# Ledger of designs, part 25: VH-VL binders against o27280

Target 1, 266 residues: o27280
Amino acid sequence: MDSMNVPEVLEIKRIVEESESVKTFIFSWDFRREVRPGQFVMVWDFRDEKPMSVSLIDPVRSEIGISIRRVGEFTDRVHGLSEGDLLGIRGPYGRGFELMGRDILLVGGGIGMAPLAALADEATARGMRVDALVAARTADELLFLDRLEAAGVNISTCTDDGSCGFKGFAHERLLTLEENHDMAAVCGPEPMMFQVMRILDERDVPAQLSLERYMKCAVGICGQCCLDDTGFRVCAEGPVFWSQELSRVREFGRYRRDPAGRRVPW

## First folded at step 17 (VH-VL)

Design uc12
Fold by OpenDDE, fold request of step 19:
Structure uc12 (fold): chain C 266 residues (1-266), chain A 119 residues (1-119), chain B 112 residues (1-112)
Amino acid sequence: as target 1 above (266 residues)
Amino acid sequence: EVQLLESGGGLVQPGGSLRLSCAASGFTFSDYYMSWVRQAPGKGLEWVSMISKSGGYTRYADSVKGRFTISRDNSKNTLYLQMNSLRAEDTAVYYCARLDDYSYYMDVWGQGTMVTVSS
Amino acid sequence: QSVLTQPPSVSGAPGQRVTISCTGSSSNIGDDYDVHWYQQLPGTAPKLLIYGNSNRPSGVPDRFSGSKSGTSASLAITGLQAEDEADYYCQSYDRSLRGSWVFGGGTKLTVL
């Protein structure tokens, strides 16, 4: 357990360009340390450290993948790396997704598809029927379509500009789908997740949602990722929460805390 | 050996409360969904409640919704059922059962604990 | 009153074949949810007998078999033995009831 908190310096084995702004970094992994979809690792570039979801879990190849979207200074540096370069990785941390039932609906937006892609692999391997609603702003930002298709996932797409699939937001597309599932897993922009959860709750579909918050220690000590009122720590009790849990989280879909602890509205 | 052991049953008056416990052993408790099933004297089986691995998701039969609360402590390998506002019709043997999360069968059962609600 | 319907009782002589039916609806068995069977010996807790419509757990003799078709399922017992005298329950899942685990009313099997 103690060793888990010390970053292991790992070589980037491969880099997969998922889109213009998203790359997947592949690392060799010792699976004596189990990792579950929905869990995250802390990625250290020897200057800064950021939490990243695991997007690929391959015990056969002894590999994991971490998908990173280029959004700031840290990710800019990481995106500048090449195969053979080094990164520090510690973890995994947090609560991952649970699977229940025979069929699952995945609803993902943008980079939120990263943990869901890993979950899709597990679900399909388990024999579940997997439907995925993949959302993005534009067609070129849709992630993991080929991978999901290859896994036997039934894919529906939606884009803000209508460049691929349904024109509109994920929750709007969801309203047009009548079929219910045994459970749903949701990850993406929090406003999207909020709307999707409401629809699923109305339909009595149990859902798990992966939250994103500013995170520092990743071990439930510093409290930077604590959700108001409930005391839930995203790094410890999350990042995956059941909809029943999130129903008690007042800030969900409304605001988050920035690194300074200030409320930032979505 | 995989085992579930219920406790906490007894005699209680209508409107009273009782808390049942189920101790699990022989398997990784946190890897399984759990459920409570009850059986009134001379009657059939009735599902009461289920709880997810993490405890973050629960479900109840309509007959107990709002009165019963299922919970778990994975650090103690224990499942709980808090029963409030008990009624005569709640009289039953209560079984703890390990629940399959894919096909929804119950493969491990405890011996049961008797709950009697009577004035 | 049970969501799944079973005959209250069945009987057979040793060595005979008996069947127990379990009738559901389009919202449970008919919605392609698996049917499971439990055996409850007198004075004991239920025991899983058949899971996933037709699978036997370890220790269950092959003279027990399960099947499912449409909105119904069936448990068959061949070579009936005295020790088979028990109550048998079918179980499935019903999504229309906000996701409920549903049982049959139970069938008392008497070995003559």
Scores: ipSAE 0.939, ipTM 0.963, lowest interface PAE 0.5, mean pLDDT 96
Fold by OpenDDE, look of step 17:
Structure uc12 (fold): chain C 266 residues (1-266), chain A 119 residues (1-119), chain B 112 residues (1-112)
Amino acid sequence: as target 1 above (266 residues)
Amino acid sequence: EVQLLESGGGLVQPGGSLRLSCAASGFTFSDYYMSWVRQAPGKGLEWVSMISKSGGYTRYADSVKGRFTISRDNSKNTLYLQMNSLRAEDTAVYYCARLDDYSYYMDVWGQGTMVTVSS
Amino acid sequence: QSVLTQPPSVSGAPGQRVTISCTGSSSNIGDDYDVHWYQQLPGTAPKLLIYGNSNRPSGVPDRFSGSKSGTSASLAITGLQAEDEADYYCQSYDRSLRGSWVFGGGTKLTVL
């Protein structure tokens, strides 16, 4: 088998336009190489390389999907690609989500819904009851609603401007929900995740959170994705962490490191 | 063959410490939640602790919180239970068990290791 | 004492049917958590007997059956045999107890 550390040049099979700013790129995948929701791959456009979460895992069609938000030069180039074009993919890397129990709550914000969508597919296939709180700034930025609905997920939405669902933030909406779950999976802006985790901890709901940090090597060598206090490497020990692990991480929800290693507040 | 084998039990004085080990074989250890269950002599079963697949999440019975620590080394296929500040009431056979992560039953049990806390 | 309540003992003659009850509450069995049963032969470790209320693991005879209704569960043994003499424990999960695995007090089955 090929080394997971060597980029494979893959053809884009399909492109799904999820929103104005988000596209999902579909690739053929050899599932002899296992991939789990919550793991990420390094995407190489032959100029630069960026980590991207796996948002679709389809063993039946032998495909994976990577959802990419248009946010900078690299993603601008990738968004300019068409079906049939080539990208380099290496991975998957990192620790993915675990599933426990029969009832799961997914809380996602913006592009954070990408790994959660993949998790939702796995959870529903397992026979779990899945509730999803999908958050975005505006209605047109809500991701994967149709896909989640088709999978049998019970969806609640919230938007900052109130254009869809609850008007407010995800943690505010969560406070209005009385039902507890066997576990929760959370991914989105770190300030959101921080608030959501606090609520879930108070409710004694086991939670896993997927963190985003600047990653360079993806193999736990360069240390640029290290978290303060613990030395956790997001690319190796993460990106998925249990809330109990993150409780030991002082920087969580407070600041991150920039490419120069400097503290940058959220 | 799927198997769990406990070790590390013995006699210890109150306030002492003991570390139990559970060696797993016959299955992919890292794919399963694990638990410790104990049974005092002539008494029933009592759940002690559980640990997630990655080891990042743990839970304890109130009777052992703050004193016991569950951990695992997936590279060694081994589950651990560090027991500190042991009390007479901790005297029991300690079983390691493989835990189902969906319905929460324990489908594989070790033979148990006896822990005796006495002056 | 135990979160789940079992009779301390039951007895039956060979060939008879015996039933062991397991009573919980709305916070465990009644909260749609499954009930599982374990058999513990004298001097041995517990063995999973029934999982998911009524499922038998491989190797468990069909004369063992489990059921659940409301906040209670029951283990039935038909065609009682001498080798069935053991302690039996029901087990479930309780979310209100900070998410704890809970056992019944155990039932000693004597074959007369």
Scores: ipSAE 0.933, ipTM 0.961, lowest interface PAE 0.5, mean pLDDT 95
Fold by ESMFold2, look of step 17:
Structure uc12 (fold): chain C 266 residues (1-266), chain A 119 residues (1-119), chain B 112 residues (1-112)
Amino acid sequence: as target 1 above (266 residues)
Amino acid sequence: EVQLLESGGGLVQPGGSLRLSCAASGFTFSDYYMSWVRQAPGKGLEWVSMISKSGGYTRYADSVKGRFTISRDNSKNTLYLQMNSLRAEDTAVYYCARLDDYSYYMDVWGQGTMVTVSS
Amino acid sequence: QSVLTQPPSVSGAPGQRVTISCTGSSSNIGDDYDVHWYQQLPGTAPKLLIYGNSNRPSGVPDRFSGSKSGTSASLAITGLQAEDEADYYCQSYDRSLRGSWVFGGGTKLTVL
């Protein structure tokens, strides 16, 4: 029996309210099951199972944190849970971020900051300089700012409405930032990631980007997470891809697929 | 013990091709960036190529761009260098090296494999 | 012609101190990229001698030391021994070449 294929029932140890719509659920975790920033878990509420971002990886306290945005029926039910309640967790799955060099740029939009917050902790722990561009629609939706600051991350913000920091999109703010990083990691709305990737490619900055797609098995068997025209499986070959890999993916930045497999614009 | 072992070198005519292999043992191969470094007879060390842990990111020295392809198979703990359109200037001992991803030093080297390009 | 410049040779008698210089530019050593040193005994592969400017791997005696200042680095060998006769290479990273690993031309150390 492979424990990664059967959900382990875990008690919610602590809940952090990150914003009005985002909560982080913290669980005790046995780190013999290694977790890398950018990997995901499947969360089971005994009715449905959904992939969720890992935002905290803390071997010292033997804890992981899973950040969940309230966007529908499943996430509404999970947001209604309390400390002491149970969830099933299987994983981790997928390819995480690979660190490179002495300085890193993080570009996160909305809940996309969750895996980047975990990456920031790993990067700072090994002595990297970390710059983060944190984007949201409004100031109240900017995630993890206090945590990033406490970790020594140099933060730039942008909001669509200008309520905090630069008024505009992440890629517009990026054009005004320094160009000299050893690598970048990008996670957020796919149209944002596409625009950010173009700028980073022009600057010759190696970049990794995290994609979201519909998932069922999470181990690469069912084919539900495949990308058009390449056959890459987001749950197995991704969810994190290098920009060099994504340059030949037709659907990136243009459309996605719903659970029924239909093309849906971003 | 940590070991890297190159193979696939030999004598080849200009314009020919060779594929080098590097067998890794004693460490978790997929946890490391890897590189190729070469040394022409009587000359110094020259960096050739690097590859990320997953194989999804690669870089090449200008002297080999478009002719050489680095790759890896993590299930076989093996690094590869496909060398096409070989020139006399490519004559060298080719070393496989484990690349540190923070400070960019090479802490483990293979013994090297000799590639001779002559007609 | 190498991006990093080293003297072609240095020599010293047993017990003496020698130094080997490595001179780069603002796009490599001067951009705070670390300098590493490799020892290559005749007929063998290079081995890491100094990394991160001044750190010694396990098994490298403390009579080998490294330093870095501005765009230059130096390898010092004290208590010179016959076994130290080898070629020595410095290495860094150069951002101006879209990210290239760069070596010095090498220095042959002769123990007299």
Scores: ipSAE 0.809, ipTM 0.901, lowest interface PAE 0.8, mean pLDDT 90

Design uc12
Fold by ESMFold2, fold request of step 19:
Structure uc12 (fold): chain C 266 residues (1-266), chain A 119 residues (1-119), chain B 112 residues (1-112)
Amino acid sequence: as target 1 above (266 residues)
Amino acid sequence: EVQLLESGGGLVQPGGSLRLSCAASGFTFSDYYMSWVRQAPGKGLEWVSMISKSGGYTRYADSVKGRFTISRDNSKNTLYLQMNSLRAEDTAVYYCARLDDYSYYMDVWGQGTMVTVSS
Amino acid sequence: QSVLTQPPSVSGAPGQRVTISCTGSSSNIGDDYDVHWYQQLPGTAPKLLIYGNSNRPSGVPDRFSGSKSGTSASLAITGLQAEDEADYYCQSYDRSLRGSWVFGGGTKLTVL
């Protein structure tokens, strides 16, 4: 806890190529700093610092994994690193997922499967039945399928182009799936999460969704991660919210905010 | 050592309001789902409401929906039940209980606090 | 009408075996939700007696046992003792009531 606000410089122990655009960076981790699925860390490349989801939580091996999609200058630089190279990590921060019941549905779009893969490990370890709907634009972008299958997760896939599994959007596939889960956890593009949330709410399935917003301090002081209508700070009261909390938030699924706090459409 | 202690019960007129509190000690309060259960005099147990660890998810029995609000303050280790528009049939002992999030049993109960709704 | 049905009362002599039934439906016990049992001594709060159909918390004697089959569950008490005189409640979860926690109506056990 006394080191939580200062990046700890850590060596990249292992790199897993998850897809052409996604790598998982694995670090040794002292689990006296507890990490829960759905929490995030701030990754520092000595120039800039960005929030990233934890995708692997392994107290037995004393390891965490952080999955990073290459989408810009920061992530391009990080993807250029090798095992043995250094990164700064501070955290974890935020509210993680809460488990409930015996049957859980995971709905992940793209890199959104990262925190859900960590949650799947926790859910299977406590004996829950886990169904996962893994969505992407194309088959090559589906993440963590082998890992989920090895954990005993029941996988459904969908791709926008139909190259693997159901052709269409995650919420369309969801309409054809079993309705009787005790809870759901959702992470992915915010428009997808909004549509999935509406279906789950109609079915009275308790749902938690992980949001992304611009972050600076990660501890709730600077106000950069605030949501309209509720005063929720994504870095402090989130990033994981229950659907009941989000139903009153006007901007969810409709707008996002730029670094200056201005509302912009998706 | 693990303890729950309710307070805030009393006599109230029909249509009135009360706020119940439940003080938790001896365990990490924020790690647990919580519930309220009531028992009318001479009657059985009736589930009233539940709340998730963060407080972000709640459910209510149909008999109280729209009138009662469950909440929690994890910094104070306290569970609350705001009861509005009270009716004579709400007269009961109200228990707070620690709720298991896997099998849904209640392993720790408070002593209860009596609410009487009467003219 | 309780969602879970229990007999209003049962009785037995010291040393005997008694059972208390708990009957639900396809939306609770029959949908494979666990059944839990609580003992309430006169003037006291309920106490968890059996959870997860058949598990005993620490401190509960092995003469208490639980089972579940189909839409029904049963609490068995062997070697009945005077201190077993109490009210007993079964409890489960029901998906058809928009995800509600449900109790049986209670059974008063009298030790003769």
Scores: ipSAE 0.817, ipTM 0.903, lowest interface PAE 0.9, mean pLDDT 89
Fold by ESMFold2, fold request of step 19:
Structure uc12 (fold): chain C 266 residues (1-266), chain A 119 residues (1-119), chain B 112 residues (1-112)
Amino acid sequence: as target 1 above (266 residues)
Amino acid sequence: EVQLLESGGGLVQPGGSLRLSCAASGFTFSDYYMSWVRQAPGKGLEWVSMISKSGGYTRYADSVKGRFTISRDNSKNTLYLQMNSLRAEDTAVYYCARLDDYSYYMDVWGQGTMVTVSS
Amino acid sequence: QSVLTQPPSVSGAPGQRVTISCTGSSSNIGDDYDVHWYQQLPGTAPKLLIYGNSNRPSGVPDRFSGSKSGTSASLAITGLQAEDEADYYCQSYDRSLRGSWVFGGGTKLTVL
């Protein structure tokens, strides 16, 4: 069952510095190849290939943006690139977010705001009211605030150190927010997502959460992206899951897997 | 031609089970939320259940919760309703409907399949 | 009992205007959820007639119109014709019912 997609080599059209550690790389994109918020691409730097979330989907300008946090050797190399340099891109892959109703809550931690920023654009374009809870460790790590504000999103912030907005964790701030949304979309560190999901489930708010897992093939063959207990493959059945689906997954919020597939505590 | 076609209705005794199917054609099935709506003989419309595009989120009317299960197979363009522990009050024509995810209206309906629960 | 209240019947002569009401509560129509209308001709499946309070799908004559105010909605039919004889249902969404789709009890329209 070998299924191999070949990366398309694309020129970096523009680079946006979102923070000291996060850059958005913008490419021209043919939207006959449809892209949905929550889907991911595999980015190839001609040495390694890693999954990255799409943060900008702009059919009018024929542009797609990919936000990448500098966290290791691959992302350090990519952050060293300039406009005009080349990257390989495969995809998009995975299941994106499904919108429902007229009133959506976004809860994003750190780089997890990337796919939610794309979703916010889609939601506002169809006339939804969008509330976003944007979380980070410090004020300098809050992402996409100006973009969200310009789109008409109602922003609440929280930081671990209290340097901006509510001092504390996203789930603590969530307890003080309005409960009447038609749906929620959540992306960020898995411990944060677990706590947020529990609150949303208690409130009967339909929620979708975007998971990160190690990926190799991106099309569901190799098994490296599988979740315990269900056999869900994050690259094929996810990365976006409904909270109803995740309730059957013991590993969610309790441990993660390293590249070799071994359990590692959070 | 956009079309929904229900099947699987019939006569069943109280406590029995029945599985309804709804075949979709003429549109991209996986792009739409779906719903089941029923109508008892001589009565009005009653919402039964809904399912998200992926099948990962479902809702049920209180009258069927715990007894009915909605599901879908997007590779077969088919919606399902598994009905267990059937009661006389479940007797109705069951309609499959395409559900709008923004305003929550139902723009495409099947012709329905009759379920009769009687001893 | 229906969450949305409709009169059980309405009648009119050909050429007249008739109005069918749909009354909800603060947890559905009054919570700014849209009202939709369906026509069910005798022996047939329901058909979407009005969506989003006032929008007509392609193929629905402009003599059918919808409106919404407060906790209530209204379907108006002008230039009444014999083929308009049908059951009419309003439908909305109710937040207090853990996110339930709700229909009115239906209104039988009799022409003459």
Scores: ipSAE 0.810, ipTM 0.900, lowest interface PAE 0.9, mean pLDDT 89
Fold by OpenDDE, fold request of step 19:
Structure uc12 (fold): chain C 266 residues (1-266), chain A 119 residues (1-119), chain B 112 residues (1-112)
Amino acid sequence: as target 1 above (266 residues)
Amino acid sequence: EVQLLESGGGLVQPGGSLRLSCAASGFTFSDYYMSWVRQAPGKGLEWVSMISKSGGYTRYADSVKGRFTISRDNSKNTLYLQMNSLRAEDTAVYYCARLDDYSYYMDVWGQGTMVTVSS
Amino acid sequence: QSVLTQPPSVSGAPGQRVTISCTGSSSNIGDDYDVHWYQQLPGTAPKLLIYGNSNRPSGVPDRFSGSKSGTSASLAITGLQAEDEADYYCQSYDRSLRGSWVFGGGTKLTVL
């Protein structure tokens, strides 16, 4: 196996508290190993390993950031760590986002904004106009607003409870926005992504979507992240897919496979 | 040297099929969007199709939708154009072109391959 | 039948200045999309001449210049030389055509 598959033990350089449930862990990174927005790394706390999207790519400071939401035992342990503590990182893996055109729409829900924040930085650096629709259940769960604003991103927010911005779901807010873009990048709950994709397709806006599936090996061998019918491996052919590719994926927006391989509805 | 080289052109009957290839060299092929552009004899340039870096996104001119398929093999640095249900009006020199993904210009062109559709 | 409109032909004597117009609409040139120009010498493939409205690729003489205003663009050639005899095409992008790359009909430049 390639040396890239061996976790590198890295010191947590900084921790940024993004919200009550989300922290960004920053590491020194050797950029001889290229990393792109939309790619993921495997994070190892010496007990368990989980895939996490890269949310910060800073070649100037030679740093990367990984944003992690507290959702279970693994992430509870990681959230208990401090600056100076160690984590194992292997990767990056998967297909990242491509950029096309002069203006891009980012649509993110919850922790789905993590890879999109990195993409926003790249798009802005490229000279693109960046619009971001940031969605969350409540105002306190909206992520990266200050960071996006500082980068010059035009932000629109929506919350389920109406505590900030538009009251409703991301696809509902999107319907109220008539402006088209050269492309869109979408990441968040799959039901959200499914509805957003439909709207974008109707508008003939090229869209890329980042899928989340149970991943074990991250190298396209174990098959745990395979999508039905197509055989696409989310860790190898994804996690970023074009809408044209996802149109062939029956399970998209409908169900996923659990670790036992059973269909689980969203 | 950055270069594109088309092949696969020839004479075909109406309703027939033909597959064009474009071999890329001198640059990282997978870092670029690619396009096909054609030129009928004595006529102007017409965009035919484009494909994203990964090949996951494609677009076609209305005149060829449903009949032509653009694809790429990044491991072979090769772009393809599968042409089915060919018509007389498809007769043209077909150019492979490297496409800029920001401003949408084509900065590298092959020498073209001639496709003639005739009974 | 081309989305962008060019004069079919222009001519000039050596040393003169010639201009080639490219007229589009609000859905292409009139939008934020750039205009690009290509030179096609007789019997050869097109070559990028101007990109991003007014930028010259390496190797293109400064005799060639491009500009864009409103829904139109223009290619200017100063100090016309015999080797400039060719077909010239403008190109842009049109979102209203489901996002299509669009060309002008081409202009044949004759050096007298």
Scores: ipSAE 0.938, ipTM 0.963, lowest interface PAE 0.5, mean pLDDT 96

